# Designs tried in a protein design chat: VH-VL binders against q9vpl3. Part 237

Target 1, 224 residues: q9vpl3
Amino acid sequence: RGKINIQRPKAPHYERARVVAVTQPKYPELPKAKSCFKTRAERTQQQQENPYNEIIAREVRNWLDHSRLVAFFHLSSITADDIFRVRVQLHKQNLHLKSYGSKIIEQAVKNTRYEAIVPLFHSNHCIVFSPDPEKTAALLRIVRRVPQMVLLGGIVEETMLSRNQLVAYAQMPGLHAVQAQLVQTLSQAPGHLIQQLQAHQNSFVQVLDVHAKNQMNEETPKST
Key: E = the ipSAE of ESMFold2; O = the ipSAE of OpenDDE; V2 = 0.75 times the mean of E and O plus 0.25 times the DockQ between their complexes.

## First folded at step 8 (VH-VL)

Design da22 (framework fv_anetumab)
Fold by ESMFold2-Fast, scan of step 8:
Structure da22 (fold): chain C 224 residues (1-224), chain A 121 residues (1-121), chain B 111 residues (1-111)
Amino acid sequence: as target 1 above (224 residues)
Amino acid sequence: QVELVQSGAEVKKPGESLKISCKGSGYSFTDYWIGWVRQAPGKGLEWMGIIYPGDSYTTYSPSFQGQVTISADKSISTAYLQWSSLKASDTAMYYCARDEGIYDSYYFDYWGQGTLVTVSS
Amino acid sequence: DIALTQPASVSGSPGQSITISCTGTSSDVGGDNYVSWYQQHPGKAPKLMIYEVSNRPSGVSNRFSGSKSGNTASLTISGLQAEDEADYYCSSYTSSSTPYVFGGGTKLTVL
C-alpha cells in the first residue's frame, strides 16, 4: 500500500482537531473584565498562530501525492445532511470528498507545480480525491445530481485539466493507454487553465442564479 | 451488449394501480441514470423523470411530479415506474432509457423496447 | 410541457440533403452543447443519432450531421435514403428542473 490509506484520515490528531472545533466555546459569555480581556487576547493569538495548519496542510499534500484523480469544485449553500449523503455515495466508489480552508490549501501547494490553483479556493470549495482515475466518470455522474457542487477542473495522472478537459477524459472508454494519451493531448499551460476554470465558474453561477429565480417565482402562492 | 428490457403491455381500468419495470443488463446498473419517457398515441416524446439507482435519488419533470413514482432495485438491476390510480389520459407508450451524459450533457444512449399502457373503460 | 420548436414535417427525394431545425432560447439550445437528436421509426423505440450538438455515436451513418447557430440547432441528412423516413426529435437541457426537453418532432417523408 501507499503512504496514505483509508485509516489515515481517522488519525487521532485529525479527530482531536475536529473535537476542539466542536467543543471550544464560541462567543463565550463575559462574566468579568479580566476574563473578557484575557479571552479577547487569547482569541487574537489563536487566530494568528493556528497550530494545526501545518498538520492539515501535510494531509492535503499526502492526498495530492497519492491520488491519481483530484477534482475541484465550487460549493454553494448545502445542508450537512445533503453533503453527508453525497460523501457516502462517493465513498462507495473510492472517491473521498474533503473540504479545507483556503490558507491551508495555499500552504499545502506552496512551491509545488499546483500553486497556480490557489485562486480557485478563495471562495467556498471542496475537493474529491481518488487513487483510481477510472472513477472520473462515476464521480461526475454522482456530482451531476448535486447542483450545489460545480466542477471547476482537476488533476488526472499529475496533469492539470480544465472542466471541459476532465469531462472529455471521463467520456473515454476504460482503456488506460487511450485515456493517458487524451490527458496529454488535452493538457495546457497553467495560466490558460486557471483562466478557463474561473470563466466556467462565472458562467455556471449565472445559469444557477437564473434557475434559482425561476424556482422562487414558481413557488409563489396565488391564492389567499 | 448493453440492453434495457421492459415489462409487457398492460391493459387497465381507471382507478387501478400499476407498476412497470425496466431491467438493465450488460453494464454497471448503479453507475448510470435511468430516465422514463412518455409518448401518448400519435404524439411526441415527454420526459417524466430520472433516477440514479446507486442511491435511488430521483428527479421528476414538473408535469409529472406527484403523478407517478419512480424507483429502482439495484439488487436485480431494475427500475420501476408506478401509478397509484390510473387515468384514461395515462394511455401511452412508456420508454426507459439510460443516460450516458457525464456532467453537463443530458442524453439517452440506450432505450428499452417500450411498454404500452392502455387505460380504458 | 414546453417543447422546443421543430417543423411538423419535412420531405425530400432519395439522394438529396434535408435539414431539420430545432429552435430554443439562449439558455438551452443557445447555451452550451446541450442538443441531442433521436430517430424513431413507427412502432419502434427512439435511437440516438447525435449528441452534444454534433457528435455521432458509433454505428450511426456519417450521412447524419448536427450543428447549431445561435438558438437554432440543425440535423442534416445527406444522401437521403428510404430507410431515413422516420420521426426526428431534438432534445436539450433547459434548466436543472427540466434537464430533458424534447422538441415536438418532425416527420421526414422520403418521396
Scores: ipSAE 0.404, ipTM 0.707, lowest interface PAE 2.6, mean pLDDT 80

Design da23 (framework fv_anetumab; at its last look DockQ between E and O 0.01; V2 from the best seeds 0.00; counts 0 for: pae O 4.1 > 2, placed apart)
Fold by OpenDDE, look of step 9:
Structure da23 (fold): chain C 224 residues (1-224), chain A 121 residues (1-121), chain B 111 residues (1-111)
Amino acid sequence: as target 1 above (224 residues)
Amino acid sequence: QVELVQSGAEVKKPGESLKISCKGSGYSFTDYWIGWVRQAPGKGLEWMGIIYPGDSYTRYSPSFQGQVTISADKSISTAYLQWSSLKASDTAMYYCARDTGIYDSYYFDYWGQGTLVTVSS
Amino acid sequence: DIALTQPASVSGSPGQSITISCTGTSSDVGGDNYVSWYQQHPGKAPKLMIYEVSNRPSGVSNRFSGSKSGNTASLTISGLQAEDEADYYCSSYTSSSTPYVFGGGTKLTVL
């Protein structure tokens, strides 16, 4: 009784193999919940085939040109649901979260003052736009609660800022507050100057008075 | 309901100063831009400039730069357009309009009723 | 600077469809989806009719529609009514020195 070599099962007859191959249930891969933000690779592939890339690039440029606050973020394993929640929160503060492909960004900023931002877009990223630079603090407050959003830097009032600079900016008093303080300081300066001038005059008068008194005392002949 | 109400018609002489107003209501005044648009008699619409009332940031059309001053008082939800010295050529209808800004779209969705300014000797 | 060109006038009979064109001189107008259309009756303020090329604000009749092909945006009014007689202006938001540009306007006459 020949030992059935269980280790090398005889290949099924060609016809059977064909039937088995055709009858194997192809389970549709569960659609991987496509994150609202496509991976860089997906974005790049899509951009090559999209005739509207120029239109989108112009849109990006318009956002950049008309935003007084722009913040760049890296996205790390964030779900579509999380992004939606953040978007809603940002929107309530008039902050607009957008995501664009790297090629679109490159096209949008090519030969512009924004060209320096291109290196920031090497991975999954998003951009937040605002017409109000005073919203920087609000932006940072919101995104601090989202660990998947990593601040890379930003543009405030047409000036590119590093992450640290942007954080520092958010901590500064608003322009109006600073202006008010300056006005207050300037308004106090004349008073102080007047006081200093008066003090010097008073001191001078006192010195003169002392001198006059001393001269009067010297001129009083000792009546022997 | 969103509404922009402008000040009444003005009749002025050349060389006089003028300040007209646009009051917004029914929305957050500081969250939207206010644009000014001129329309000369029998002519088309001309964009003059725009202001963000939140911090009074202002942008002018090159044609109107230095010719007019746009300002806002957010405490009373009012935007202003002013001239230091009017010219006869300033005779026109002036509209204020709310601009959506960079909120995913760019257009004037609400308009004031207009202020007619007549400058005649 | 971007300029928008409109026909000076168009006319139609009640019930007809008419189209008003708005052509940009720059490629920027053709690339921007920020075209809007305004209706202005005599002595009245402009009213927004179309935004972002083809979107209608609430309260605007579905007889008004917008489209764009290349550097030309179009406003189509179907089922023309007497009340549609007005001046129509196209506008575009751009990143140029003049961010808002209006067309010269088109007078629509209903015959």
Scores: ipSAE 0.029, ipTM 0.575, lowest interface PAE 4.1, mean pLDDT 83
Fold by ESMFold2, look of step 9:
Parts: sequence; C-alpha cells; structure tokens
Structure da23 (fold): chain C 224 residues (1-224), chain A 121 residues (1-121), chain B 111 residues (1-111)
Amino acid sequence: as target 1 above (224 residues)
Amino acid sequence: QVELVQSGAEVKKPGESLKISCKGSGYSFTDYWIGWVRQAPGKGLEWMGIIYPGDSYTRYSPSFQGQVTISADKSISTAYLQWSSLKASDTAMYYCARDTGIYDSYYFDYWGQGTLVTVSS
Amino acid sequence: DIALTQPASVSGSPGQSITISCTGTSSDVGGDNYVSWYQQHPGKAPKLMIYEVSNRPSGVSNRFSGSKSGNTASLTISGLQAEDEADYYCSSYTSSSTPYVFGGGTKLTVL
C-alpha cells in the first residue's frame, strides 16, 4: 500500500555508460608510428572491449531471425518529419523501419549466411523488417512518396533477392505458392545475386547517366 | 471486382462550389493511391493530383496546385475532388483512377466512369 | 505545360499491324522512367493497355505490345480489329512533382 521512493529514480547512469561504451573513442595516432609501434594509450585501449556493440548486434540478429521480409535502401538526405510520417504508415502495415551502423551490421551477421550484405551498409541506409512477406507490395507502394529511399534489394524467406527480383516478387498475385517457387528458383545462385546487388548499388551511383546516354543514341557505336 | 463509382454529372454557374466523389470497392481502399485526371471537351488527359487514403497524403500537379482540393474519407472508401469557386474553364470530364504502381512505377489500372462538370452562364 | 508528342492519327486495315509513337525527352521517356499506354473509346473511361514500357495487365490481348528506344516509346497493335478503333494515350514519369505526363493522344481508325 505505501508509496516507494525507490521506484522513481531510474538508472540514468547505466544508460550513460551504455551510450559511452557503444561509441568507442578514437585515440590519435602518432605521426612517426611505423608498423609494430604503438603508444601506451593505444595498447591500453586495445585491451578494452565494448560489450554494448554486441548487445545492439544481438538486436539486429533478432530482427533478422524473426523477419520473413527484409528490404535494404540507400537513404539520401531527408527531413525528420518526412521519414517519421513514412515510418508511421509502414508500422501500420507491420513494417519496421530501422537503421544501424555498418560495424554493428557486420557483427550481427558474423557466422551467418547473410555476411554478404555488409557492403550495402557503408553508405547512408535504412532497413525495413517484417514478419509478413506478403507486405512487400505495401512497402513498395508506401515508399514511392520518398524518392530519398532507393531500393537496393532484400531478403524474402531467407533468400536474397536483387532490386528487380524483389519488385517482381511484390507484383505476383496469389502469393504463397508462387512466392515459394520463385524463392526456390532464385536460391540456386546466391553468389550471383550478391554480385547483382553490389553492381546495382554502384550502377545507381556511378554509371546510370551513361546508360541513359546510350539509350538516347540508338545506333551510335561507342567511340570514347 | 475492383470498381470505382463516381458521382453524377453536374451543371454549375461560375463562382459556385462543387465536391465530386469517387467510391472504391472490391479492394483495400486505404492501401492504394487514387488519382484525379481531367479531360476538357475534345482534349487530352491531364493529371491533377493523387492521394494515399491511408493517411490522406496528397500531391498535386503544379498546374492544379491551389486550384482544387483532393481528400478522402476512408470510413466510406470515398475520395473527393473539390472546388471552392468554379470557372467556365473548369468544364471537363473528371476521372478518378487507382494507381497500383510499386516503388518507381506510376500507372492507373482501374478508372471510374467519369463525372462531367459543366460550368456556364 | 509538359506534354509527350504523339501523332494526331493513324489508320490501318483489319489484320495489319500498326505502331503508335510517343516521343519525349531524355528527362522523361528517354531516361530510365517507365511509360504506360491507355485506350479510350468514345464516351468511355481510359483503359490501361501497357505499363512499365512493355508489360500487359491481365485481360489485355497479346496483340498489344510496348517498347522503348531512345526518347521514343511505341505501342504496337498486331492483327488489327474493328474494336481497336479508339484514342490512345501514352504517359511517362518525369519527376516526383509530375509522375504522370500524358501525350496528346492518337486517334486510331480501322479501315
């Protein structure tokens, strides 16, 4: 029946310690340091591990384990209001928009079949998780209003799909049996799919305009 | 199966207000975009704007920004196109259409029957 | 203000093939943007015939096909039939503010 003061104070110092632990400090390097030469500060820091990176990585592993749909996007500059509105619409469809650092993703997928996704996270990105692979069409319909979210590809039922394969998957009606057949067919060459995802990312950034120029010059041979 | 049924033809005078409707059935109304397309007599098609009824997010063609209001009432699966003050140049056929495009694809797969709006005198 | 160029009319005899062109710029049809095609009979609403350059919706005859080369998209109708007589409109994405730009329309007459 009595009021207990102990329940009021949360442990903010534990949360501060967690934040500090996940943001490992970068110590300065000496300019004359050759290989095998280290400062005492660098040696001492090397002995300290940051266990909070593993905690956050476990969260990412948990999302991957419980999500039958995972979609990867490159994310350009966007206002917090615009991304919040999209996050709300996605959440109503059981679609969960997240972002994690590339080192956290690398740690999360270590010793899993998904290690190949790590290069997608070296640029600004976001990830959408869902237990419901039938929500792929809803996802892609909602993100249309966000040109800053550029689809790179995804994972459906533990199978990696390229951008074009994920879009094709989303457009197929009568989904359960057809989805299973498509995923089974595409899993025959997983290394090829990884190369297609990497090429799509580079193609979007570096060579998209060259492709458009070739389309403009219908019968013009290359001369450059 | 998918059906868009629009309100009936309207005859109006300049300066009057008007709200026409488009009721969707046979699909999940809040999950698909609805667009409005204008066709003046003897002329081609012009896109006016689009709405996502799930949260009423709207986007207008630059040519129609500030000229009309697009809205939706998801409780009765109905989208609306509204003028506060009609002009004679608003005389046209107005279509609503569902967009089922995914990601970077934009097209209208089902169209309403059209609402003829005549503004004269 | 931004419109795609189509011929005002085309004609053909039953059983022949005809092609309707839709010409834009490198910023719309000539880019990596998709093109769609609509058929409109007199007094009726438009009907989607082709989306994403070359895809047919369910229920559209395989006599209708779409393609794109350079700044020009094409709708081809093979085995021309009397019911194909209609107006045809192309549409292209250009930007997030103008995701639907229509051509001026082409009247197809079946002789």
Scores: ipSAE 0.461, ipTM 0.759, lowest interface PAE 2.4, mean pLDDT 79
Fold by ESMFold2-Fast, scan of step 8:
Structure da23 (fold): chain C 224 residues (1-224), chain A 121 residues (1-121), chain B 111 residues (1-111)
Amino acid sequence: as target 1 above (224 residues)
Amino acid sequence: QVELVQSGAEVKKPGESLKISCKGSGYSFTDYWIGWVRQAPGKGLEWMGIIYPGDSYTRYSPSFQGQVTISADKSISTAYLQWSSLKASDTAMYYCARDTGIYDSYYFDYWGQGTLVTVSS
Amino acid sequence: DIALTQPASVSGSPGQSITISCTGTSSDVGGDNYVSWYQQHPGKAPKLMIYEVSNRPSGVSNRFSGSKSGNTASLTISGLQAEDEADYYCSSYTSSSTPYVFGGGTKLTVL
């Protein structure tokens, strides 16, 4: 509002006294920081959502819909040079490493069958996509040598798998039809899988630290 | 079929050098890790170290770091365990064993037949 | 090196069941599914019998089963047969400078 909105009005003077009473300031001593929320403020925040986020969310949905293998990782501090080398190794196997913000992931999977993955992205993360589920073993052999990437779980043939189930899938025979059938057998009920993925935060962080140390032990230069 | 074939038994004197081998066949050699496990006479299994043949990355047990060298030649699908100077305490059966190389999966699925190394006198 | 604790010897009669224990810490046996079991006949190489606590490789009899409770893993052999007489070793992965650790081994006698 301002000058542009109120310029020499033709005067709709129906009930000016009531308009003045309604617009009278009520919170002269309350700082804006102490205001919790209002419906109008919430809508204003929604209206300011970055349009760029919708474009990237569409890209994420496209990757999810066209990938038969999706793997989710916690990503610890890693140099740009190191992640580039990993990305190159993965790309040679038709595996595509992507990183998206948590808000974008949430927007991408909202009201989809993949909504359950959102809790996995509350910390630093990355995702590997592939149209070829037979590449799961190749993926996990590459990741074994990257201690900064800690496997959280994945999706194979549209079925959500825990970390242990995805590791088991990677060890199966190369016959694709048999692998697809076993994925159905390994899958947990959605409630049980969500419970497994949502271990207590402190326990989960400790497990990730222990697992990262296990991976680091395999990558550490020889000690005396 | 997958198999690991190790070199024959060795009888050596203290101070001599030795290199024993483990040849993998029936699988993609560079996709799996090869571990070395020692078994002293009448004793249990003891892990020595492991190698990833794809790039020759190695990890050693602290007990064997500096005592042995593990290497691999991917062109002939063969891993090696080498001593520059043997000691009488090196007398043992030495096994190579294959690890699947899969993330968060750590076990030896196939084992070589073993190489007996006797160091005496 | 960190050793896992196994009984030195166990015995049973043909047709009975026996259990071999393997006790470690929360960072090895008590951690994730890192426990494996190996059978070794005299003069032979070890053979994988159980991996990742309870999984059986192809070719291993279903008389062999694995389980874990806390820091103790167990190998159970049902319907004991003379051919089961061997040394049994447990192993676990751990987050230490010695990532693969073995138990001291258990000699199974079938008589």
Scores: ipSAE 0.632, ipTM 0.817, lowest interface PAE 1.2, mean pLDDT 81
ESMFold2 (binder alone), look of step 9: mean pLDDT 90; pTM 0.928
OpenDDE, second read of step 9: ipSAE 0.012; ipTM 0.482

Design da24 (framework fv_anetumab)
Fold by OpenDDE, second read of step 9:
Structure da24 (fold): chain C 224 residues (1-224), chain A 121 residues (1-121), chain B 111 residues (1-111)
Amino acid sequence: as target 1 above (224 residues)
Amino acid sequence: QVELVQSGAEVKKPGESLKISCKGSGYSFTDYWIGWVRQAPGKGLEWMGIIYPGDSYTRYSPSFQGQVTISADKSISTAYLQWSSLKASDTAMYYCARDAGIYDSYYFDYWGQGTLVTVSS
Amino acid sequence: DIALTQPASVSGSPGQSITISCTGTSSDVGGDNYVSWYQQHPGKAPKLMIYEVSNRPSGVSNRFSGSKSGNTASLTISGLQAEDEADYYCSSYTSSSTPYVFGGGTKLTVL
């Protein structure tokens, strides 16, 4: 009894094949889950003077105004599934991943302090918003596993930062930690200063003593 | 204080399965990557893989892909390294380490004390 | 595959300054600034000494410094002390399938 090759089943008898062909439910093509991230082309087409664009622009402004951390990313051939995964992970950290058309961004930031970000939006991009600047490090740790997300720069505490500056910022201890360190350093400073001052004084006294001893030795007449 | 505590030394025979653990404390366990590094007796350090405990995302070295499994239980702040079938060549010290790198920076700032695994017939 | 080459051993007398080199085989654009150094005493876990070429973690002595020129990173230990006797490993980020690459290690002996 020949091993039924389950990988290449023999074509069914002609009559059975016809029945199977007719009974195969024509499932409507599942609407290709339009990636929540519209292609650049799709975003550009939608940017017609739609009253809806004004609403979205206001939303963008609202996010910018209420965020203490904003990070800008270029997206390079990222899948919808990957974006979704990252979005979920970011959301768990109260980081909000959004994508907008370039024209919408332009409209949103026109005549605002954020106008300088417009050049960052010439390609497929996304923005991450957070009310907490301390989440910068968490953000950058999460996106590290997503090579399709390229960090362009960001805004932290109303200051625009380059990619490198944002990375540097993320590596800094939190404000409270820095303040604590500063207080500790300042509290130790008087002790160190006293020690340094005393060290110099002691050194000076030693030098003077040596000098005095040398002078005394020179004044001792060789009693012939 | 940040600390990684690993499970004790293991003596196994070839073909046996093994799972060793690394428990993190003193920091948010889900916010940092945990890596595993192998050091054969008298040899250098070799990266095996890393895991992000927040969602259990894992990345392996090509040399260790399919050879080991890295996992994490965030509820108890513990990362795991496991073998389905040990080989004599798996005899080594195994370190877990916290990766504090961000974005394209990769470095381990805190290390576990190591777990010695001895596989002998 | 990116390989990091270290000298097998270096030695120095107490109070001297020594340098350990770490040379990469390829200039990985973007990874060049992410060199780290680890100290490992016998029977102990590695300790981070330098990250991102020249940064010292909290608690690491200022006697340890890092630099890079071209494809060669260097760890310098000034005022060498007996306690500095250990193995030292460099590591670098690479954009390849292996983001972590370690050097072969350098044994430092204090004479």
Scores: ipSAE 0.290, ipTM 0.683, lowest interface PAE 1.3, mean pLDDT 85
Fold by ESMFold2-Fast, scan of step 8:
Structure da24 (fold): chain C 224 residues (1-224), chain A 121 residues (1-121), chain B 111 residues (1-111)
Amino acid sequence: as target 1 above (224 residues)
Amino acid sequence: QVELVQSGAEVKKPGESLKISCKGSGYSFTDYWIGWVRQAPGKGLEWMGIIYPGDSYTRYSPSFQGQVTISADKSISTAYLQWSSLKASDTAMYYCARDAGIYDSYYFDYWGQGTLVTVSS
Amino acid sequence: DIALTQPASVSGSPGQSITISCTGTSSDVGGDNYVSWYQQHPGKAPKLMIYEVSNRPSGVSNRFSGSKSGNTASLTISGLQAEDEADYYCSSYTSSSTPYVFGGGTKLTVL
């Protein structure tokens, strides 16, 4: 019982005051309205809205709009030959593996119902698109062999699903009405969903690190 | 009907090579993983490894890595388990089984009848 | 190296219920729905009885049920019949160095 009193922290007021005094800016404040250059916020917006990014963002938005299945993966370092093998197997099932920069994803989903997925793409990632949601089981069996690809979640019939919800969807019988009802039942608020997706990603990275260390230990001959 | 049919019993001497087979029928062979499971006389089940026939990607148990080779020929819907040099300790029943797992699980829904391999001098 | 722990044997009489336990770790049994159960009669191939903890394949009697609590999964057989006499193996996916593992097996005797 009892708890640590967090409302009475011992702050080093002396040291903080000293640091503030030393690091205070020496230059006079410049009126932002008279700047010939963009502010930091304006520069950030211009970087996201350049013509090249806008063209690719439209491509991403087109894939999202015309795909009834979208799956999100964390992607660790993988060889070109290995990812090519995965692409070939996926393509045979009408599954399309794409990789886009995080800024392009942000631009594509900005002001859409899918904006909440943006934090998911701050690390290395890839996305699989398909017009056919019945291919979810085929997708997951194919990517299961690729330890560098870790399922984070997805979108089925315009509904965001967590990793576990997408796996559950893949196991459902092929009844269209039952699958539609399941998607509705499994749906969650975007803010809550992204927290769960990031937690799974971080947990897997930890597991992968342990597994990699164990595999390196297995390569070493055992000494008696 | 889904069926896995394995090759017949083998009697070999230590140092000989051997390749046993498992033929799948009644389903799309390249859409399911095929696992190999060993059972030594009077012992329990041991998972050896698994193959995805679509591109012949394999995963092995650490205990069997380097001791056996798993392969598949998708044109004849057949998976193989192969030894370059048999040992007396390889005497066991060998099962192939179809893995019906989706992503984060493995479970074998259909099993072959088993191939008895006897290695003796 | 990693093995799931099962009792070596269990016994019961016709009409009784018995439970077989399967204990692992948080990375296998204690994780998501990773556990499956197999029945093996002497000289025969194993047969899938339960998958993903509690799901029963078509053709398996509803007398067989699966459950899980923490790191222990259980197979329960109700209304025991003579033909239930067999070896039972649990298995699980694992996120450790061995991606799949079997339990040591449990011999069920019906007398």
Scores: ipSAE 0.460, ipTM 0.704, lowest interface PAE 1.6, mean pLDDT 79

Design da25 (framework fv_anetumab)
Fold by ESMFold2-Fast, scan of step 8:
Structure da25 (fold): chain C 224 residues (1-224), chain A 121 residues (1-121), chain B 111 residues (1-111)
Amino acid sequence: as target 1 above (224 residues)
Amino acid sequence: QVELVQSGAEVKKPGESLKISCKGSGYSFTDYWIGWVRQAPGKGLEWMGIIYPGDSYTRYSPSFQGQVTISADKSISTAYLQWSSLKASDTAMYYCAREPGIYDSYYFDYWGQGTLVTVSS
Amino acid sequence: DIALTQPASVSGSPGQSITISCTGTSSDVGGDNYVSWYQQHPGKAPKLMIYEVSNRPSGVSNRFSGSKSGNTASLTISGLQAEDEADYYCSSYTSSSTPYVFGGGTKLTVL
């Protein structure tokens, strides 16, 4: 939808020179269609342009945009029956457990305020979404009984919280105004979220190592 | 106001059955854990077990596993501690106590007044 | 056996400060913030005084404070009053088969 001038102008001298420069033919290129192999750059571009990943990334962005509560968990080996029971319990509280690949999460949060969460998903993980931040306490009570799910942190009212900050939020009274003020106060705590969340992952590995060693020591006396 | 109200004192003979109660009020009963703590005369506190009333998930101390049954009726916001056959060594004060159960957080924030159980021949 | 070690008794005069220790292992007291303290007056139910090492519930005097160093937690009562005379129990959580553990209790006498 252009606008047409009353007069029919002729190209000015300087504009003509610029048009000639832009239309100058480029040197002949080897047709890519004749290549038997895709270059590494072409393979990388093809992988990044996977339409399935973009569709799921949009779903993840939709969950992030419409959820006032998002919680991140490390997920250890768990049976299909056990995770199904957890999903049912969570769903009764309007809590939605989702699992997405790390690449999809990276695409979903790229160029958003939440891109800092990507390092959390280098290993097995799951995410719980809810439109209701008052359900944070209910979430943590349910997950407390699931040792395979280890809380890493979350987002409440668009504010990123460490594990300890999210637990503190859950312990506060159910008054919306009080909870909103607490989120602001907790988000002002010193320290980097990524560093705090990585420290929790290391602590979890240490706990698992101690538990494994304790189990091995307990089995030894029984065997001998 | 949050309150846990326990049933009255009981005097029983060895071999008799008993069921004592703990009624919660002033909060959502199914969102909190109820623990049972025993205190023998002149002795300290001893944890017996805990229940989540929302789904009746229970966990017992090994010392009390098989000796007592913990249950809850969420329709009347009441938890129970039950013995099939009492022994003289069961003579003690029994407390119920509420635990918030919020992830990695373990403490009892409200306690019932206690139920004294005396078992003697 | 008692899982957490507390002194059997402690004494102080009105206005003084007293500290009660609670020693466990790296799996309970020495772990994450699992330590709680309970006050019990004779013939009464226990009352939560401190939770998660150092937090005070609403209604508990700021004269009561909690701390932890390694495997030892401490309850400090400043400005001792006659009403503080009671038994004090520490408690902690562990992932063992007996997940909730209590100390043997400390009888505080205000002379």
Scores: ipSAE 0.314, ipTM 0.623, lowest interface PAE 2.5, mean pLDDT 80

